# Designs tried in a protein design chat: miniprotein binders against tRNA-splicing endonuclease (endA). Part 47

Target 1, 353 residues: tRNA-splicing endonuclease (endA), of Methanosarcina mazei (q8pzi1)
Amino acid sequence: MNLLKTQLKGDRVLAGKEAVAELYKTGYFGRPKDDGLELSLVEAAYLQSRGKLDIELEGKLLGFRAFFEQASLRQQNFELKYIVYKDLKERGYYVQPSAADFRVYPRGSHPGKSAAKIFVHVLSERQPLSVKLLQESVASAENVHKQFILAVVDEESDLTFYEIKSASPKGEMPEPFPAVKADATFLEDRVIAWDAEASGALYSRGFYGKMLDPERLQLSLVESLYLFSRGVIVVRDRKGKIFSFDEFVEKASEIEGSFLRKYSAYKALRDSGHVVKTGFKFGTHFRVYRKVESIEKIPHSEYLVNVIPEDYEFRLPVMSGAVRLANSVRKRMLFAVEKGEEVEYLDIGRVKM
Key: E = the ipSAE of ESMFold2; O = the ipSAE of OpenDDE; V2 = 0.75 times the mean of E and O plus 0.25 times the DockQ between their complexes.

## First folded at step 21 (miniprotein)

Design j61 (from j54 with L12M K42R; at its last fold request DockQ between E and O 0.97; V2 from the best seeds 0.81)
Fold by ESMFold2, look of step 21:
Structure j61 (fold): chain B 353 residues (1-353), chain A 81 residues (1-81)
Amino acid sequence: as target 1 above (353 residues)
Amino acid sequence: SPEIEEEIRKLMKEIEDLAKRAKELGDPMAARLVRYLAMIIREFLERLMYTGDEFLLELAKQFIKRLEQRVKRLEQRAEEG
């Protein structure tokens, strides 16, 4: 009979001091301000839908439809944020809207007990996701020791949650490359090392390439540049002339798209103690092993890695596919983001809330 | 030997100078290529400090000379418009 009366003003809904007792102290809705309560638009819509308050605009009572349409005009992505807010509330989470989309408390906690530990950002599956903005958001969350979660709303309003973390993968290989030397030739689309003993060591101890036969080793272009840059191989053209690095990179780039970007990740992963192989059979640039002890007992790789430029924009269905495939084969999906001549990693995984 | 190590340190300074000059170029793609090549040559020189291989040291000199010629051509092209 006596519902709380509130006023839509700007991008907020204002309630009197009675709302502090009824809504804030019982459920932690809104923010006490002066002697009253200030509600976000998603909080107000949620509470209205549950019959907890009436909302007026310029003296006129707004039904749910009218308010929802007003809120959509006043806040970008309002309907998506409402869908996520409602879902999290119904799962039993305490959720506080913020300048970032939501601060969320872990199960069994609330604002009176602890600080929020989770930041949630809301996107539609149709919206692009800037890698640069994502890295900034993840860094901001991690700087204050919070988990970062992306909530993706699809066209049927189903929710998918991704945890996104910075990563610094470290391998356990004792040697970055065997202490050998070999001559190699850059043929049409790959490099061949000719010396049987050096080739065997590169293959069986360094896990580079694949033996063409008992004496000769086939190397990928990124493997070749890595070994060449360390003086482990010397790469010649078909006439026997030794490549300069600019000549090698030029030829490799004609053959392999994004060659230098891929090389930056290859080098970083090898330098940090990993074995790195093509990820072609998983649809990724690399599959990565923390440790390999024997060519006869190759373990399953721990990571799948794709390399992307700093200004990359994810298409969420494509990102979702890569993350899902990695999870289905029990691997972590890493995105190596090119930063100058180095890389920074994002670990993206699907989570249940 | 001490003489080889000193020569390698001199070559490393040359690479640092070339990378700095590349930052001032008005062609972002060319500058990026030079920075990658400088990184690769620096790695090559760092291994030479460990091994002291005179054959590879002569290759490093050739690689640096070639990179310097590339940077000079890019600088001249930028000055001409």
Scores: ipSAE 0.780, ipTM 0.938, lowest interface PAE 0.7, mean pLDDT 90
Fold by OpenDDE base, look of step 21:
Structure j61 (fold): chain B 353 residues (1-353), chain A 81 residues (1-81)
Amino acid sequence: as target 1 above (353 residues)
Amino acid sequence: SPEIEEEIRKLMKEIEDLAKRAKELGDPMAARLVRYLAMIIREFLERLMYTGDEFLLELAKQFIKRLEQRVKRLEQRAEEG
């Protein structure tokens, strides 16, 4: 097969009219432009590696090394994008370069047969990932009915793919709390409810806290504020003075630096019909249940939840660790992003491509 | 009681006004705290609308007064700074 003659111009490789028939119509490489074919740098490098292209720059033929070096100078993260592009191609996907790095077609489909179903964004594990930018990218993909996949390239050039989705988790609990009232005392780092009947109801029907004994319920700080804000408990100090909400939040924030953020997620999850328990054993803020029938029959939690600020930057190794841990215990990892006094959720799961 | 409901509606309006004033505060952390407290008090008032608990209604009034005082102090500091 005669090699197609092409020219490197800017951040593209230009091919002649013959390339439209040989590369685009058969392999769906590049984009027809004018009387020729425009290739991205990653497509050109891939085709060159397969012995299909001659690439010239200013009249000089570039070997694979020289072209790869030129492409790396012309496009940010070119080498990472090439690694991902090559891997996806070898897995049997049709891949088109796009503003979101790649559009990927389902296996057995190609351009013109169906729409691309997946956007793939490429990152190094060393690059921070803005939560805000991630949410915008996910929303943009979902708005056009596409999946958003993050392709992470590690230091050894190994690939890990994550599917990232917007989530609106809904629980199935009929009521967030029983219609009871109890006095409670804020001690050092926890709250105790003293009424035996109310404590029993909050524990067995509301699934709040842990019983200290048959009559007394221990509540976490977030549980306590939630129940206090709903008039279910009245929280007093050790001297019998009723806490104001400001005094409670201030004292709780001294104990837990991110108390308000943690509380916003706790509230949102309870208000959406979930049972919420501490995720400490899983290195997370919460473990979350959609439905609990009885205290004796607590199912496996469906979700682990970490609460993060709106301006959070993911460290990809930390994110990977959290997702891996959740998956190892057959749970999904949700990130609750604080947005004002509300939360938005990202579902991050490892996928096999 | 219709009287209790009207009083709660009045308090809800006061909380909304305080939450709006918090947006104009120069300290983002202080403003955040005020907004969270306003949200918590709103939830408390919403529950009171259902229960009609007069004791808790008096507590709500006290909590709102404390928040008003906090907002006033923050506004004064923003004007002096």
Scores: ipSAE 0.756, ipTM 0.936, lowest interface PAE 0.6, mean pLDDT 92
ESMFold2 (binder alone), look of step 21: mean pLDDT 80; pTM 0.752
ESMFold2, fold request of step 22: ipSAE 0.743, 0.771, 0.768; ipTM 0.929, 0.939, 0.938
ESMFold2 (binder alone), fold request of step 22: mean pLDDT 81, 81, 81; pTM 0.753, 0.757, 0.754
OpenDDE base, fold request of step 22: ipSAE 0.726, 0.731, 0.723; ipTM 0.927, 0.929, 0.928

Design j62 (from j54 with L12M M39L K42R; at its last look DockQ between E and O 0.90; V2 from the best seeds 0.76)
Fold by OpenDDE base, look of step 21:
Structure j62 (fold): chain B 353 residues (1-353), chain A 81 residues (1-81)
Amino acid sequence: as target 1 above (353 residues)
Amino acid sequence: SPEIEEEIRKLMKEIEDLAKRAKELGDPMAARLVRYLALIIREFLERLMYTGDEFLLELAKQFIKRLEQRVKRLEQRAEEG
């Protein structure tokens, strides 16, 4: 097969009219432009590696090394994008370069047969990932009915793919709390409810806290504020003075860093019909259940939840660790993003491509 | 009681006004805290609308007064700074 003659111009490789028939119509490489074919740098490098292209720059033929070095100078993260592009191609996908790095077609489909179903964004594990930018990218993909996949390249050039989705988790609990009232005392780092009947109801029907004994319920700080804000408990100090909400939040914030953020997510999850328990054993803020029938029959939690600020930057190794841990215990990892007084959720799961 | 409901509606309006005033505060952290406290008190009032608990209604009034005093202190500091 005669090698197609092409020219490197800017951040593209230009091919002649013959390339439209040989590369685009058969392999769906590049984009027809004018009387020729425009290739991205990653497509050109891939085709060159397969012995299909001659690439010239200013009349000089570039070998694979020289072209790869030129492409790396012309496009940010070119080498990472090439690694991902090559891997996806070897897995049997049709891949088109796009503003979101890549559009990927389902296996057995190609351009013109169906729409691309996946956007793939490429990152190094060393690059921070802005939560805000991630949410915008996910929303943009979902708005056009596409999946958003993050392709992470590690230091050894190994690939891990994550599917990232917007989530609106809904619980199935009929009521967030039983219609009871109890006095409670804020001790050092926890709250105790003293009424035996109310404590029993909050524990067995509301799935709040842990019983200290048959009569007394131990509540976490977030559980306590939630129940206090709903008039279910009245929280007193050790001297019998009723806490104001400001005094409670201030004291709780001294004990737990980012208490209000944690509380915002707790509230949102409870108000959406979930049972919410501590995720400490899983290195997370919460473990979350859609439905609990009885205290004796607590199912496996569906979700682990970490609460993060709106301006959060993911460290990809930390994110990877959290997702891996959740998956190892057959749970999904949700990130609850604080947005003012509300919470938005990202579902991050490892996928096999 | 219709009287209790009217009083709760009045308190809800006061909380909304305090939450609006918090947006004009120069300290983002202080403003955030005021907004959260306003939300918590609103939820408390919403529950009171259902229960009619007079004791808790008196607590709500006290909590709103404390929040108002906090907002006033923050506004004064913003004017002096």
Scores: ipSAE 0.727, ipTM 0.928, lowest interface PAE 0.6, mean pLDDT 92
Fold by ESMFold2, look of step 21:
Structure j62 (fold): chain B 353 residues (1-353), chain A 81 residues (1-81)
Amino acid sequence: as target 1 above (353 residues)
Amino acid sequence: SPEIEEEIRKLMKEIEDLAKRAKELGDPMAARLVRYLALIIREFLERLMYTGDEFLLELAKQFIKRLEQRVKRLEQRAEEG
């Protein structure tokens, strides 16, 4: 029983031409070259573990332990990548290591039959995830019409897979409310609209705020700025002085952390036809409805939304918790990424491989 | 009214100028605040273009004057630093 002899060189494992027939043509391992077959470190470890080849380094035969330790020194996150590679192979996927970690083929397909459909990136649960790098990776995958999947490896080597997509949520609410000028007062931490007819219209037709009583409407700070900026309400202090926008923003920012960032997402969601309410009960900034026809029949909201800055770094356990909570209440989790004075959305959900 | 529309267009240009001046301040947080405020006032004026509400127009003039005062204070701080 003669095993294929291979050589560890740099971050690759090199085999002779005979390996093309034995490994590439039978299982699509490696990359054929003019003088043989080039294997990635994870492919070589997998094949060695299955008794398909021997690996030498500078004339010395390496057992699995010695090779695994060498591979770990030569490739960052090698152990994590091996865990994910092995899992995907065992699920029946053809998997090609690449710069984007892995290119994965659809079930029932392989190189030579179709193109890879999925890009998989591997991270530990302990590693931070830059939102900027994530957006770039997702855009790159979408530019070539591929899915982007994040494979997260926890401390017990369990795998969780997330599909991450750009999103452009659109609601079905009618055009913005016609001009209605109503006085409102900024009280300790919220705004009260006093006029019964205007309050009723804002609540029943615009789905803003919550009626304090049959005649008065209480509004959140983001709701207030939105309505104020459209001339629908005029906001005064307790002495009757009309707020300027800078005074409103300064006071609101003293009361509510990240006020302008939250407002940018609130405004974007409202402008795109949604009804937007606090997500406090779900531990998020907003819960979002695509359409509400009446206050008597409020549907389930479609999205939970958290707003994050462009330079945000996810802590993966926190991201995972938010995604799981959204799923448990049958909602999609969106992250609104502040980019200048606008927002871009990431839709993050757990997927089954 | 053509008179009100022309006045609103002039106010729009003033807001654009203030936003551009903010980009040159060198204080990223202050510049960001001014850009947000300019955007908010622009939206307020766009609404006024279609309603012609004279009370809100006078209020818009006050908002712009206050934003200009803020930009001037920020420019003075940048020159002193």
Scores: ipSAE 0.705, ipTM 0.921, lowest interface PAE 1.2, mean pLDDT 89
ESMFold2 (binder alone), look of step 21: mean pLDDT 80; pTM 0.743

Design j63 (from j54 with I40L; at its last look DockQ between E and O 0.90; V2 from the best seeds 0.78)
Fold by ESMFold2, look of step 21:
Structure j63 (fold): chain B 353 residues (1-353), chain A 81 residues (1-81)
Amino acid sequence: as target 1 above (353 residues)
Amino acid sequence: SPEIEEEIRKLLKEIEDLAKRAKELGDPMAARLVRYLAMLIKEFLERLMYTGDEFLLELAKQFIKRLEQRVKRLEQRAEEG
């Protein structure tokens, strides 16, 4: 049986009508176009590697190496996309190349049976990932009710897959803070509430801060501003003068990097019914509890949260580390993207294909 | 107290106006800070509607005065080029 002859044109490989019967109807490769079949470069490379077709360019037969080099010149990240395409095909998936890299069918399904339900985007571990572009891609997938997966190719061509979703976390705390009022003093890099009764209520009912001793409460700067902005505490300097908000923000920003950005996420999480504590032990800005009922029985936190600016670019090894750590301690990794004084969340987790 | 609530509503309108004035100046760094400060004072005032604490109401007026002075300085700098 003769191998199918095809033609490399632009960023596509064109085959005659016989390829529709032999490739499309048997394996759903390519897209029927006019009376023939149009193949993407990754599909053509895969099929060539399996001995299913020959590829010509301007009358010259291209071996696999020559074609691969031509494809690399014609499509950005072709090598990475080929690695991912081949891997998914070998796992038994039906894969359709598209503008969003790949549309992938769930196991046990194919184009003639159902719609593709997974979008896969391909990156090298060395490539930065714009959070703005990521949010747009995730939104596009979610608007049509599809799962969005990022396939990351490392330097040894091993694959790691991440599911990325928008999130709207909601906690179950019955109130944002107890009904108390207390004077507090800004000392060095923290705030101290002095009154024993108010401190006890903030700690045991609101789960703010940490008791310095049985009577006095240490508050972080984000905790302090949250309580201050709601009139629960007033914050004074060492001489008893009450801070204005601009003075507090200026001093806190000198002490804590990205203070207002961190505060935007702190506020959003507290306002949506969570208990929010430092995530320092996990290398994140916050660890977040959906509900805490008593100080004697603190549950495991549900989320780790990092706050990022809207123009952030992920370094994939850093993202990978944060996601792996969250998964190892059975938590979800959320990235809170600052949007003005509010935030939007991305939930990033590792998945198995 | 209905009298305190009406005063707070007037102050809330002042805060919204100050944030809008800063946004219209086209200085995104300064506008961002003013938006955050306005948000903080707004939340402070909204809580006061439930507590009616006169001491905190006087503090809120001081915070608003400081924010107004900041916005006026920004407006003056924008007019000077």
Scores: ipSAE 0.754, ipTM 0.934, lowest interface PAE 0.8, mean pLDDT 90
Fold by OpenDDE base, look of step 21:
Structure j63 (fold): chain B 353 residues (1-353), chain A 81 residues (1-81)
Amino acid sequence: as target 1 above (353 residues)
Amino acid sequence: SPEIEEEIRKLLKEIEDLAKRAKELGDPMAARLVRYLAMLIKEFLERLMYTGDEFLLELAKQFIKRLEQRVKRLEQRAEEG
């Protein structure tokens, strides 16, 4: 097979008119430009490794090593992008380089037959991932009806793929709380409701807290503020003085450093019709249920939720650990991103490509 | 009671005004706390529209008064700084 002669120029490899017929029309490599074909560095490296290209720089023929070194100098994360590109190609995907690293076509489809349905962004496990940038990327993909896939390359060059999508979880609970009223006392780290009828209703119909005994309900700090803000409980200190909301938030924030953030997510989940319980056993803030029929028939929770600030940066190993744990117990991992007094959700799941 | 509803509507407006004043505060953390407290009181008042609980209405008035005092102190500090 005659090798196609090409030239490295900037961050592209330029091929002649013959390459349009041989590479683009048959393999969908590169982009036609002028009378020739423009290849990305990763496409060129892939084609070179397969013995299809000669690549010249300033009249000198570059071997695979020399080209790979030049490409690495010219494009940030070239080696990582190449690893991912090669893997996707070997899996039988048509892949086109793009501003989002790659556009990927479904198996059995190609350019001109259907639109690319997947954006793949490539990261090293060592790179921080801005939540803000992630949300923008996901929104951009969703706006054009594409899936957003994060390809994470570890130190051993192993690949893990994550699908990231916006979520608007909706529960099916008919009411967030029963129409009852109870006095409650803020002790050291918990609130206790004292009225037996109201406590029983909050527990059995509202699925709040845990009964201390048949008459008294123990509430978490977030449950307590939620019920207090809705006039369901009146929270007193150990001296019988009623808390103001400011005094409650201040005391709760001393106990839990991120109390308000945690509460924002708790509120949003309850207001959206969910049952919300602690995720402590799963290393998460919450475990969340769409519907609970009775306290005796609590289903498996569908979601684990971690609450993060708007300016959060993911450490990919930590994110991976959380997603893996959720998946191992047949749950989805949701990240609740605090935006002022509201929350937005990211659903992160491991996918097989 | 129509009288209680009118009073609650008045208090809701006062809370909205306090939440607007919080946006002009120079300390983002303090402003965030004020907005959050305003939201809690708003939710409390909205619930009172359904229950008509006079005791809780008086409690809401006390919470608003405390928030007003907080906002006023923060505004004074922003003018002095």
Scores: ipSAE 0.730, ipTM 0.927, lowest interface PAE 0.6, mean pLDDT 92
ESMFold2 (binder alone), look of step 21: mean pLDDT 81; pTM 0.758

Design j64 (from j54 with I40M; at its last look DockQ between E and O 0.97; V2 from the best seeds 0.80)
Fold by OpenDDE base, look of step 21:
Structure j64 (fold): chain B 353 residues (1-353), chain A 81 residues (1-81)
Amino acid sequence: as target 1 above (353 residues)
Amino acid sequence: SPEIEEEIRKLLKEIEDLAKRAKELGDPMAARLVRYLAMMIKEFLERLMYTGDEFLLELAKQFIKRLEQRVKRLEQRAEEG
């Protein structure tokens, strides 16, 4: 097979008119430009490794090593992008380089037959991932009806793929709380409601807290503030003084770091019709249920939720650990991103490509 | 009671005004807390429209007064800084 002669120019490899017929029309490599074909560095490296290209720089023929070194100097994360590109190609996907690193076509489809349905963004496990940038990327993909996939390359060059989606979880609970009223006391780290009828209703119909005994309900700090802000409980200190909301938030914030952020997510989930319980056993803030029929028939929770600030940066190993744990117990991992007084959700799941 | 509803509507307006004043505060953390408190009081008042609980209405008035004092102190600090 005659090798196609090409030239490295800037961050592209330029091929002649013959390459349009041989590479683009058959393999959908590169982009036609002028009378020739423009290849990305990763496409060129892939084609070179397969013995299809000669690549010249300033009249000198570059071997695979020399080209790979030049490409690495010219494009940030070239080696990582190449690893991912090669893997996707070997899996039988048609892949086109794009501003989002790659556009990927479904198996059995190609350019001109259907639109690319997947954007793949490539990261090293060592790179921080801005939540803000992630949300923008996901929104951009969703706006054009594409899936957003994060390809994470580890130190051993192993690949893990994550699908990231915007989520608007909706529960099916008919009411967030029963129409009852109870006095409650803020002790050291918990609130106790004292009225037996109201406590029983909050527990059995509202699925709040845990009964201390048949008459008294123990509430978490977030449950207590939620119920207090809705006039369901009146929270007193150990001396009988009624808390203001500011005094409650201040005391709760001394006990729990980022209490208000945790509360924001709790509120949003309850207001959206969910049952919300602690995720402590799963290393998360919350475990969340769409519907609970009775306290005796609590289903498996569908979601684990971690609450993060708007300016959060993911450490990919930590994110991976959380997603893996959720998946191992047949749950979805939701990240609740605090935006002012509201919460936006990211659904992160491991996918097989 | 129509009288209780009118009073609650008045208090809701006061809370909205306090929440607007919080946007002009120079300390983002303090402003955030004020907005959260305003939201909680708003939700509390909205619930009172259905229950008509006079005791809780008096409690809401106390919470608003405390929030007003907080906002005023923060505004004074922003002017001095």
Scores: ipSAE 0.705, ipTM 0.917, lowest interface PAE 0.7, mean pLDDT 92
Fold by ESMFold2, look of step 21:
Structure j64 (fold): chain B 353 residues (1-353), chain A 81 residues (1-81)
Amino acid sequence: as target 1 above (353 residues)
Amino acid sequence: SPEIEEEIRKLLKEIEDLAKRAKELGDPMAARLVRYLAMMIKEFLERLMYTGDEFLLELAKQFIKRLEQRVKRLEQRAEEG
């Protein structure tokens, strides 16, 4: 019969005690404060658009346009946050604005039934995404056992949601090294192992490389360094001189950009029990198998992996493309973030809210 | 075998020291390379504990000597700055 009267103050909208019963206790809008209700700007705009309240500024009634323009001046990224808030409300979620953008309840739940289990962070598609800040945000959410979701708003106000979580992939391979020792030669852009028995063992039991013929094995540079660093192969130049590690790394780095970074992920994945092969056909550094028992029956790989430096900044269209491709071939997309000589993993996937 | 194991333990201590000295270098790219190389030599030595291969043990000594020379050169540059 009559609308709730409210007052725009700073970056909040203040309502009287009647709003606690009408908005907070029935819909969980706002935060009770003193004997009234304090609404965020996005909540107030949403409720105004639904005809639930009037908003005044210094005694003057503001229509939706006037209020929206005031809110835009008072809160950074207000438009983006409103778009995401409205969308989540329309999908049936209970959403509570906070300093970390939104706390969201799972479907079928609300305040009073369970705790919010989802943090949603809002970005424009045009904003770069720092990997360091992303790792910090994900860790913060996981520390309190909550899901982290990135809501990306494009230039036409369409939304894409990504779930981002830390990962610690573990494979089931019994050991990384067959009990062999092989002599090998660095030729142009790869390494050749010459001994038929050792080559066969590396291929059929360790799943390294590719047989050139029944006797000889071709190895990639990351495979070669991994085996060399464990004394499984000895790598020589064309003149028969044995490489030192620094000489190998220098030559490999001339051939492959970011060789050591790529190697750090290769090593970490192999050390944690995986079979690791090139991901070239998927546009990634690696495709990764949790378990391979025989070269005659190779399963589908579980992960695609790209390796990035710790100070990397995602361009969201590029990140979206990688995630979409992995999903289209039913694999998980992992980003291995170089941390010194080791890596930490982010699992990034598109989700429907 | 016990003699080889004792020598490997001594060499592991040497590589740990070289990696520690690399942390004090002012050139982050050079320090990063030294840390990777130290890691590779450490893993090479740790594998030798299981195999006991004397040829590879002599190679490890050569790799350590090369890394030590690299660290000393980098330390000399830092002192001159």
Scores: ipSAE 0.778, ipTM 0.943, lowest interface PAE 0.6, mean pLDDT 90
ESMFold2 (binder alone), look of step 21: mean pLDDT 81; pTM 0.755

